# VH-VL binders against q09220: the designs that were tried, part 1

All scores and structures are predictions.

Target 1, 207 residues: q09220
Amino acid sequence: AVVTPSIENHKMENASVTISKVPISHRPRGFTAGSDSKKLAVQRFKLLISDFLSDAQLSKSIDVAAVGMHKGKSMDDILDDVYTRLRRTLSTKQISELAKAQKGLVEDLDEKSAKLVKARVKRMIVYSFDPAAEQIHKYATRPSMAFALIAETINERFVGSVKDLIRDVLTPKEYDIFRKHYHPHIFKLDNIGNNTEAVRTTTHETF
Unless a header shows other numbers, all headers, positions and changes below count from the first letter of the chain; antibody chains are not in Kabat numbers.
F is the ipSAE of ESMFold2-Fast. E and O are both the ipSAE of ESMFold2, at different seeds. Each is the mean of both directions, binder to target and target to binder. V2 is 0.75 times the mean of E and O plus 0.25 times the DockQ between their complexes.
[cut] marks letters that were taken out.

## First folded at step 1 (VH-VL)

Design b1 (framework fv_burosumab)
Fold by ESMFold2-Fast, scan of step 1:
Structure b1 (fold): chain C 207 residues (1-207), chain A 121 residues (1-121), chain B 106 residues (1-106)
Amino acid sequence: as target 1 above (207 residues)
Amino acid sequence: QVQLVQSGAEVKKPGASVKVSCKASGYTFTDYYMHWVRQAPGQGLEWMGIINPSGGSTSNAQKFQGRVTMTRDTSTSTVYMELSSLRSEDTAVYYCARDYYDSSGYLFDYWGQGTMVTVSS
Amino acid sequence: AIQLTQSPSSLSASVGDRVTITCRASQGISSALVWYQQKPGKAPKLLIYDASSLESGVPSRFSGSGSGTDFTLTISSLQPEDFATYYCQQFDSYPTFGPGTKVDIK
């Protein structure tokens, strides 16, 4: 029997809330695991879109996407919601830096290929949130489980999506360069590639 | 055309419960969340909670947790809001309001006509 | 919870006047702000969403602007049917409403 001590069963029995709709003061303590998973998802989301966005802006984008999935919106509508919310919070400097980052990743592709890459990135972002919609509905009566499971599902799916994206979009040579640069963030969890740099970035070498 | 039609006015004594209905028509009932919002006489609007008509899941504002119960009947396209342990400060017009689907958050495109609930001794 | 304040609390204006109503949020809400019109004895009506997007069927004399914490609703040429109370609402979190601004026709 597993007991979630941070939730009063009677008060939370019929709650059906999304991460973006729950004030932090009312979130179950069990949600701390979800918050950690969301932080990791934000870090990995930067690798698909831009590392020039603030953590708050990326966190809000994830919340907007999760709400859209919970509402049963289409893939295109969810992407439009995320883009609309995100662009209205961006500074002129961030917009410029996003454009430069995107150009850097795809500048050697012709225009047609660049459009296909962008479409693939959009699909992978949306697919990262599909399981969250099902889990929200399934576990809505147990908010701590719903919140933690949503965050963990988004995180796990996002990691898989990032791996698929970089393998499908980049050449083997480009993949090696990208892997070297982002190794500490992506590959620690799936044991891919050279673990020497990953160990160094943790600052704990007790062996 | 979208319509939300609510039940008629109620007069209740303190400590009683009231159950207000809201019947939807003109759209697919299970495709849109439904909210409840109240307004005390001469006062502003206060959000009470939300129900998913498809699965029946609800989320209520903290102020009303333990006193409010939201339900629905998909066969009649009707949502219900029951408020228990009524106090004089619960005297208000109660509205059902449909969630604005094209928004990234909760806001309201269609509203019921309102149900006046008066709590007096 | 995110608190909203509105100014003025009430105003009187003549037909044809330009009217501005301000809504301020206790914290940044980006563009997650909505304006409603409520006429006496009626339910509220959606006017503007996402701070500046005009709802279908709403007259073009209504416009919204602002971002972050400060937002404005403008009626460019007040009409007799615009006698109403106007409410702002945020949707960056669970919905909260401003206290309303009552617009009386002189």
Scores: ipSAE 0.000, ipTM 0.451, lowest interface PAE 15.5, mean pLDDT 68

Design b10 (framework fv_burosumab)
Fold by ESMFold2-Fast, scan of step 1:
Structure b10 (fold): chain C 207 residues (1-207), chain A 120 residues (1-120), chain B 106 residues (1-106)
Amino acid sequence: as target 1 above (207 residues)
Amino acid sequence: QVQLVQSGAEVKKPGASVKVSCKASGYTFTSYYMHWVRQAPGQGLEWMGIINPSGGATSNAQKFQGRVTMTRDTSTSTVYMELSSLRSEDTAVYYCAKDIVGATEYFDYWGQGTMVTVSS
Amino acid sequence: AIQLTQSPSSLSASVGDRVTITCRASQDISSYLVWYQQKPGKAPKLLIYDASSLESGVPSRFSGSGSGTDFTLTISSLQPEDFATYYCQQFDDYPTFGPGTKVDIK
């Protein structure tokens, strides 16, 4: 058994996650078409989505998010901007894949599906702009919620306890799998002093 | 060679509906989104909406919600735009236009246009 | 909705002239702007995408520049076939077009 992107994406919708203010100095800077920053953001975004979106949809979504973050928009406003951009061009298959709530086809985005899509888009935005996501990617070939959560933890961009967030997002079985396969890596990075146990980390993010 | 060929001119009375077709050739029909754009005589261009030819999913401009229906037939590589409850203000040339890729929303190829005249 | 304005609404020029038309957005659209050429009775033709990239097959006398809210289309040496109406379009949000700039013979 492994933690799969589909199950992780569904659980993320119900995660206990809060966001607080991010200093101006930590917002994306020098972002432009063709820059290294944009290229990395697109690659990270694609990694998290696992080829659900076209390269053009990925590039455009990241551009919208980066501009919003640079302008100091709230995360809710950024989510609305990105979701509005994606919604009008998504295929039925892409809507179904992003939702991950029901078996079968979704012809339109109702309120329930919209909330699931927004939750996934939020994770994509955070992961793409986490400086540590690039580092974590070197240790993984598959983007899963576990790796996205590791990136959030080591970057300190979410408000909440690392252990509490992981526990809230994952089922007990998924948490056990995560602990066995990813635990040494994530908890070693969070070690403060000579204690190898994970330390609670407070992360603040408001754009 | 990419080509978009639209149906012929139509004259309709107020309150009627019109259905315009756009037949695509020279590329993989299901690989690119198709848009509808109209232009009233002597006026500028106005975006109406988008359809994904693969899944059939659509999204329409708010101004046309409830009146416009976009569909496609993959077996004939044809998209359709139906506009109901026609008014004199709907008199325009209607264009289908091919997207570059799935979400870019600018247009590399256009149909020749279909004149729809709404008059009593 | 993002509003686009174009200036001038129309201009008269001679073959060989440098022609400049501008497009202004009501908010920052980065470089998500394209330019089209439309001749009477014809569909629009894509000229410039991403504010400054020349579409394949378009003559090099056409160029685009700008970012944010201010954009310019330049024709360095006007030819007889260039007399047309030019439209800008943004694709940062739902597509919207400028009102057009008509380039007429002087």
Scores: ipSAE 0.000, ipTM 0.440, lowest interface PAE 16.5, mean pLDDT 67

Design b2 (framework fv_burosumab)
Fold by ESMFold2-Fast, scan of step 1:
Structure b2 (fold): chain C 207 residues (1-207), chain A 122 residues (1-122), chain B 106 residues (1-106)
Amino acid sequence: as target 1 above (207 residues)
Amino acid sequence: QVQLVQSGAEVKKPGASVKVSCKASGYTFTSYYMHWVRQAPGQGLEWMGIINPSGDSTSNAQKFQGRVTMTRDTSTSTVYMELSSLRSEDTAVYYCARDLEYDFWSGYFDYWGQGTMVTVSS
Amino acid sequence: AIQLTQSPSSLSASVGDRVTITCRASQGISSYLVWYQQKPGKAPKLLIYDASSLESGVPSRFSGSGSGTDFTLTISSLQPEDFATYYCQQYNSYPTFGPGTKVDIK
């Protein structure tokens, strides 16, 4: 048995595998349309997925999620497939749409939300796989969490663009499973990048 | 299996109000936005408004502002649309329609109710 | 509000024909456009989402294209069950529908 100092335990609690390991500098507020936008979108997706690979609970959840889509494939194989399709499928047009949605965040925001974006408080969308839809709205920690997408701010237009991006990458069968079982959870990040709370978007409000 | 089942046909006089119900089943009701769309006989589709999953926020098309009220009862998985100060031009089939996105709204519809005919005549 | 127009308002076609319906938006809506099919007495049925993506269970003879302000729905080889009214709808802002295009038997 090894005894660990309380200070190490405290610092370990602040080291969120899912959020705090993704550098803030890799979370651009907006995109330039074209190849640069495509590169940034692919980079953000890869970083978030790579961060999740170190989570033992996520590994277990991914095994369950993978059974219907890629029988006999490891998480690495699934990520390689998804990433390869992302690179191959994303057209300049699709990336332009994602970039416009990101830029539109400021234009669609009220004064308070625009200030939040300007202050660089970050939010993230986490997609969780839940085979039992009835348990979807049970607070804070989901072991079925499979994907995360980090954005400077989140509004309805940006969420729609993220959904479109996922739809473009997945096969019709995979998208059907994604639509039915993967559900977005929005987390508000503090200045140090930690997951501070779960926040849900409403039709008439921005974060 | 997702189902949206609406209340039966109504006949109303000008100036009256009508309240149409839409009972949802086969999914987590408190996770999806619901929209209302109408269609006058021989005419096209017209969006009326949207209500959020918790039922505390709505947005209505400008044409219906002040006349339409959307509510929901989470205990019965039912959404309601009430239209007041009815005119002959409000004669239409009224549809409830589920938004596609979980906890957010995309603004297009994967599941529709069967429709409720509302006739406004004197 | 974003206004949509469709052309033609109606058309007559024979089984096996290629049918093209257009939808134009009053302002740029990116790819945020959906196509529905509606048969008499029925609720609309989703055919195409995100301008060009085929909904699950919809026959491959249906296809969509376009972005920005100009969009097209194509039926490559019209079948008897395809005689219906087709509506475009945008979701870049609050939903608005086109006026519809009725596809009648010739």
Scores: ipSAE 0.000, ipTM 0.434, lowest interface PAE 17.4, mean pLDDT 63

Design b3 (framework fv_burosumab)
Fold by ESMFold2-Fast, scan of step 1:
Structure b3 (fold): chain C 207 residues (1-207), chain A 122 residues (1-122), chain B 106 residues (1-106)
Amino acid sequence: as target 1 above (207 residues)
Amino acid sequence: QVQLVQSGAEVKKPGASVKVSCKASGYTFTSHYMHWVRQAPGQGLEWMGIIDPSGGSTSNAQKFQGRVTMTRDTSTSTVYMELSSLRSEDTAVYYCAREGDYDILTGYFDYWGQGTMVTVSS
Amino acid sequence: AIQLTQSPSSLSASVGDRVTITCRASQDISSALVWYQQKPGKAPKLLIYAASSLESGVPSRFSGSGSGTDFTLTISSLQPEDFATYYCQQFNSYLTFGPGTKVDIK
């Protein structure tokens, strides 16, 4: 009955988990989900960050963390810890700030363009922090177009909010490892927010 | 065996601060979230907040924002809860509680400290 | 905020009796409900999590059921050591506890 989690075992366990859909505005700072299994949390973290790190790069980053930082813990345990912290320690204020920054970004766009950007940002926020979004997995496997657009645009406050979201949850060591095996979007976010930290990721390491 | 051992009873005046400790043993301290829950005399249980012993990050219930500070010391496997600007309605037993294991659904407390009575009186 | 109510507020029963305690949520919480036992002067003890999962080491006479807004804790054959107050707790949105049900053994 006890086995190392595989994608099939994870999918089967997820099928048995029922989680209520709760509007993001009603979620408390300390608890963002009710009945989540460890395996569900691991899968959701992989989906959340998949567009920033390819599966291979993410696996390498987590493997490095496991052998160095959490000797004896599997990569799934580390991803579960990180995703659980992301969901449970993020403040309602951080989520609100993301929405406010998004409004600033689209302030001068025409109504049609603004509506599309707002819908995609809302979807990203809801699906990143709503465990019920597992039923809509395809929206969790890609950043919304709005997130990609914002990540490519210099909007200091919105980029800062996303950076705060990541840094608030990850330890400095976890953040450094993820940045070393980064996707361009993570590197770009860091270049806008912190040039000193960006220097630490210039070493090309093939693991 | 898992144990959570809390500091002793405190008597404080209105406006003072109190800092309660909870020492964990019998498991890997950084592998479980720790919560603080209080119970006023004759009342039910009330959640105050959560701390990640690994990273030190916290999230507090809105009712206590601005007054509650949670910290931890990994070298002693101890979490702390400091409540400032004490009022008479803060008189309660304060518990630390460990959030369950990683393979089970979250949001429940499998081990509790013995409780610390904090009395706020003039 | 999600509010929990428990009924009855107190009850008395004989050893061997079947006891049922109910917990109702003000809105749908799926299966995000936990039951605790608290004896006078002691910290609460986990009995049941996720509405129906029995915690390891808890006697099999305890069981939980329900989903959505209506939940029950059942003690199939009450024992002397079951004298306590029982609390339900939700963790679907914010963390909220019920007011408790006191069980007195005749």
Scores: ipSAE 0.000, ipTM 0.417, lowest interface PAE 16.5, mean pLDDT 63

Design m1 (framework fv_masavibart; at its last look DockQ between E and O 0.06; V2 from the best seeds 0.00; counts 0 for: pae E 15.6 > 2, placed apart)
Fold by ESMFold2, look of step 13:
Structure m1 (fold): chain C 207 residues (1-207), chain A 122 residues (1-122), chain B 110 residues (1-110)
Amino acid sequence: as target 1 above (207 residues)
Amino acid sequence: QVQLVESGGGVVQPGRSLRLSCAASGFTFSSYAMYWVRQAPGKGLEWVAVISYDGSNKYYADSVKGRFTISRDNSKNTLYLQMNSLRTEDTAVYYCARDQYDFLSGYEFDYWGQGTLVTVSS
Amino acid sequence: QSALTQPASVSGSPGQSITISCTGTSSDVGGYNYVSWYQQHPGKAPKLMIYEVSNRPSGVSNRFSGSKSGNTASLTISGLQSEDEADYYCSSYTSSSTLVFGGGTKLTVL
């Protein structure tokens, strides 16, 4: 149906429909998993999700994720592995920007509510990506073949659906506060196709 | 209108070298993975090598690894096979082939050349 | 030597349906949906008849169909015609990032 309620109500209707409609690559091959596929995944991540991380940081994060997906690890475990590795490579500036965003979220919501908002956002990401990670495990014969599948999964329609789900599982106040402190540098919450003001004011041709 | 034309075949003695060429036309050559497939007289098909669309990845059958080199010149729309240390069992018609998909390597060949004969005999 | 196993020959009468088998392992036919079939008439280059197990390229008759179950792929030709007389090869992607062909099947139309 057209039901967009709490996370428990989303499990069978919205999230399942969203995951079923994501175009899934059915051609996992070692040849197509070359360095160009990882570069594409990095480029798409920076365009659609976040330009907070460097190319090197993203490349290492994709390596960790690809190994985890190839081994069939859960998305929760994969994200934990990525974070554990990534935290060791953050610059002083990046650490400061994350600390400022967290402090702002806590000041506007309190510490317990800020933790719940971030946990809810993470839960929606995990829920949305778990089926794709399972498909990558099924089709990727080597960790490097997961690069092409990751790049194809990170597309405007799928990422937009995840962003819509994040918006739906937060109250309007929670969403506005999360957006205030994280958008756009740490986490892009607008979809590219929805930015009519930027299109109107630019002289540069669109992609 | 897609056309693949092999050349460079001939009769050579064992231990010698040959360089095969495949001239491509009628499609954007630089967007396609390309392949060499051979067929010994009266025998079946054997995959020899693949090169990615930009030349960054190359793979070989075990029977030719270390002796053959696949390459491409995207500015000339030409695929190459350098064949060193030729053996009598390398005697075959050599086909170049195009991947059916313009970006991925599917190992599924929608266009083939008519082949060039390489005969290795003493 | 890891060639896929095909029968050396099959035969059928005009109008009959015939099936050509192609048996591999879990490391090729069983592990990937990248099985293709090629038709080759004498003295000519092979022609792609089926790709990705069951898809037909443009211009290939719907009399040709493909399927697989476990480690065995099948090419079925219905309404057999004299021009179907040719050699048929299956191929599969492998876990070693290589391609393997079957040994070929000679189809004779009686």
Scores: ipSAE 0.000, ipTM 0.445, lowest interface PAE 15.6, mean pLDDT 81
Fold by ESMFold2-Fast, scan of step 1:
Structure m1 (fold): chain C 207 residues (1-207), chain A 122 residues (1-122), chain B 110 residues (1-110)
Amino acid sequence: as target 1 above (207 residues)
Amino acid sequence: QVQLVESGGGVVQPGRSLRLSCAASGFTFSSYAMYWVRQAPGKGLEWVAVISYDGSNKYYADSVKGRFTISRDNSKNTLYLQMNSLRTEDTAVYYCARDQYDFLSGYEFDYWGQGTLVTVSS
Amino acid sequence: QSALTQPASVSGSPGQSITISCTGTSSDVGGYNYVSWYQQHPGKAPKLMIYEVSNRPSGVSNRFSGSKSGNTASLTISGLQSEDEADYYCSSYTSSSTLVFGGGTKLTVL
């Protein structure tokens, strides 16, 4: 069984920095596509999801997303496009892995599994094209914030609990700073993955 | 350069079986999802089945579900359609076709074979 | 016979423009941007003319264009030529992860 590291033992205790000391240019701004962004994107996601998607599926999913971004498609349209193409190529093993976040095992993708796939694909796309996300843990004001940021990029089921931890540990002002200055798409991904009434509420909220 | 060549069609009686083959050349076969599409004489196109690039995922039209099986052998660059419990309404030219996206599914057929005729009659 | 509705026939003269419609539901044409159009000459395999509603494959004339509004996709052929005379089929992905075709439209160039 894999146990999530405790917040007290997180290695970021040796590297945490207050937000006021972090240059604005080093804070997440969203995604950006450089001249060699595809290779970097594949490398980043191989580390996070190496046992979920094949390298070929990952590479082509990123390529489809990149084309959609260059054409000015919305993130929802890009997600639907990538998911629809990916859905028919998922192995039974990959479907089973997605179903692990649920109480039961499914042989084919159902609506709940579809939402999990969309959440993982969105995380893959967003993280691949945002170089700042790779270093975000260094900008945390507390070890608990660093742990939460790292955990959010890895495990969708755990991400919901991490969101609760963030809200419990941070003051409302600290939470606002975290939300505004760290990658905003990561919080949206968490809500989408959990597929709760909170997802609709969050989508319609003002910043 | 891309070529798809179907074979295995013929005249068969209702209730019998046939296996169609599609030999692929000119591209990396193991990277593409493949399809079977049929066309009854003088009628329109009907999608039959699809198989993912690695063979791990398959979908069928309701009209053939439980009777037809799509498969592939990537080492031989060959796509197959095993047709069991054939009916007169299965009479059609059967085309194999390639998805336009490697390693994903595009739901578009950028290359088609010449077709092979299957006639189910008494 | 088909899930998607197309007119049985359409006709035009050389140099004119014609439009072929393809009507489905919110579970196919209206729900997804995976509408394709195929051209088929007698005795030949179909040829992909339009994919993803409006994209042309390499080698397809810019006289062919595609669009979609609600549950209806359209193929427009401008500057009509005699070699455009063929059967035209639309197709769409469905919410059941299947593919469906229209009944086909015979284009006659008079």
Scores: ipSAE 0.013, ipTM 0.531, lowest interface PAE 7.8, mean pLDDT 70
Fold by ESMFold2 at other seeds, look of step 13:
Structure m1 (fold): chain C 207 residues (1-207), chain A 122 residues (1-122), chain B 110 residues (1-110)
Amino acid sequence: as target 1 above (207 residues)
Amino acid sequence: QVQLVESGGGVVQPGRSLRLSCAASGFTFSSYAMYWVRQAPGKGLEWVAVISYDGSNKYYADSVKGRFTISRDNSKNTLYLQMNSLRTEDTAVYYCARDQYDFLSGYEFDYWGQGTLVTVSS
Amino acid sequence: QSALTQPASVSGSPGQSITISCTGTSSDVGGYNYVSWYQQHPGKAPKLMIYEVSNRPSGVSNRFSGSKSGNTASLTISGLQSEDEADYYCSSYTSSSTLVFGGGTKLTVL
């Protein structure tokens, strides 16, 4: 029996592979339309991607993204829209933490390399999310379905694949330095499957 | 039947304030983005403002930004427009309108009120 | 003044077909499939005739059709009738998450 691919397989896969479209679950079981779906998307984002932003900041960002995706805007434009609205809501503490992370990245890599690392991370996010945004545009036959499809897209397998691509498009040195300054508070880079579900289940079942 | 009824229009002097209301019925108000659109006498339509279904996102035309505030009370099925520092150029019939889609701010208006006239003159 | 350009007027006889144009930019009409058309009779509120470029709401006659090519959207009315005499406005979603209207077109049925 073959158990799992080695790290060597992952390196070879990313050297010659193009990111495939990731299908969104259609008619998701257990989801409800509207504000329930947005709340679920916020919860999943905080669990899998980042708990740096508040629920209110994430809720507004998801609204901007859902409108953009349903209207067929590019992921680059959607992210720029989200950033433009979000940056004006950041607390002084959040701004300080971002500045500290950026300063550390620049000190360990230099300014040009730090910019390129962040650009590559953004490129992988855009490339990974473009097919999902296209699916949302094509299949969200009702406006409320866009929230449900966003929540369904933010799942362990999809987010895990994006994290793997980010690791693979950076050199080991670049990745280690990016991780040092951004993980886990600003950007979670470890996959949730590392016993996180067990901890979550235990915490929720105890008083 | 979907119904939108504006109120609060009238004659005011420049620099004064006025608050418009839009009473909604016949649909789940809290599921829809709502809009204000105005039309100066003998002129075309001009979008003024939008508020998302839960009130979390608000956008304004540049001509009113900083002077007008859109708001909603979902428990009362009512949309509001607070208009401060009014100018003669704000003279128009003000319509409230509903987004065609639930939950999205799509800017496609399937139902409109009858309008309320605001006249700003010295 | 308006970001979207429409002809000021258009006319046709009963039974004819006419087309009203609406020209914008890549930041609005050209960039998004959210162009709508509104009919407004004198003293009345506008009525949605076309949404998402080419779709008709329930209760709107199939004599009304919409399309776009590049930065220009078009409303076509076939089989003109006297009640079609009205002002027509196009509108488009923009890259700044706002809305722009065209200046309006007065349709006269001769």
Scores: ipSAE 0.006, ipTM 0.506, lowest interface PAE 11.2, mean pLDDT 82
ESMFold2 (binder alone), look of step 13: mean pLDDT 93; pTM 0.943

Design m10 (framework fv_masavibart)
Fold by ESMFold2-Fast, scan of step 1:
Structure m10 (fold): chain C 207 residues (1-207), chain A 121 residues (1-121), chain B 110 residues (1-110)
Amino acid sequence: as target 1 above (207 residues)
Amino acid sequence: QVQLVESGGGVVQPGRSLRLSCAASGFTFSSYSMYWVRQAPGKGLEWVAVISYDGSNKYYADSVKGRFTISRDNSKNTLYLQMNSLRTEDTAVYYCARDIEMATLDYFDYWGQGTLVTVSS
Amino acid sequence: QSALTQPASVSGSPGQSITISCTGTSSDVGGYEYVSWYQQHPGKAPKLMIYDVSNRPSGVSNRFSGSKSGNTASLTISGLQSEDEADYYCSSFTSSSTYVFGGGTKLTVL
């Protein structure tokens, strides 16, 4: 069994298509027909990156409005810039890391944990080499939305988190700028942003 | 290499208008916030305006609010400053400058050589 | 007058070190890590020398260093050379989401 990459670059020309317009047969599990899944994908990603930035222990309190509005970038625009850089490396690196984790961890894991690891490896392969996953990328209007869908395959218990990939892909200068602009509070979306309900509704393993 | 070339400066009477241009080359113009900074003869630097990479956000110094408008045309790699209701105190060399990194509004990294605006009768 | 306070002039001898101060308030220099320094030779555009208080852009000599304590940022130039003779300006982001410059310091190398 050899996995052969079938992903080909496709440019979306003059098409403003949201994830909600992707046919249900071409969506990852957990996305409902007719709903705008962009908000859920972006919100899930903000929750993941909030954990990363909390670990940074930044000493200065900053005004969320000052960073978002006065730096001329919305949070979504800043995430899009970061994930445009991460996205092209993410699937290949994650497949490699998940394959290593599966070989190393499943031998020492109980049956339940082994099934979760295998399911995540399958999702990474699906997202990287499946035509339906390619269609999702084709219909994504923003890199952050496409990245959030791929990020759903990350299991911090077994393979690490998206924050490790951010550290690996950004230069030291870019990482320093990223950390200084993004205080943990910026990614805390009030009471709503701290709710993990969106994460649960996007996982195909929920049933 | 990064290059910024200003044009449009000249002598103008108080109350009139001028439009400055800054032609950018050597980088992905559409990815960077851009600034106008001025310097009156023999005086220090004064920030005038900033525009985000996509033109959606614009901020101005209090001294020029309501009179000056910053804009950009990413298809032409050009930054503009429309200056209305000019006053003698607007006399200065006007520089355009690029931010140091994408997704920032922090620093004046690359500067043009400037264009002189003289407001006098 | 300028929003940030710098000495009008400073002088040093070749090979020595000098320091230029930039004093603001808790609403600018004291409140943020967004302090930058610019070098301007007569008749030329300014050049970025230091950003984020202490970081050097690529191509800027390691003789230039920056620091901050409370409401005062400092630019230090070690091993002074004749080409360092210029005007130096500090700048900071403010709590009003504007940018302010210091009045400038003329460095003379004796």
Scores: ipSAE 0.000, ipTM 0.422, lowest interface PAE 18.6, mean pLDDT 63

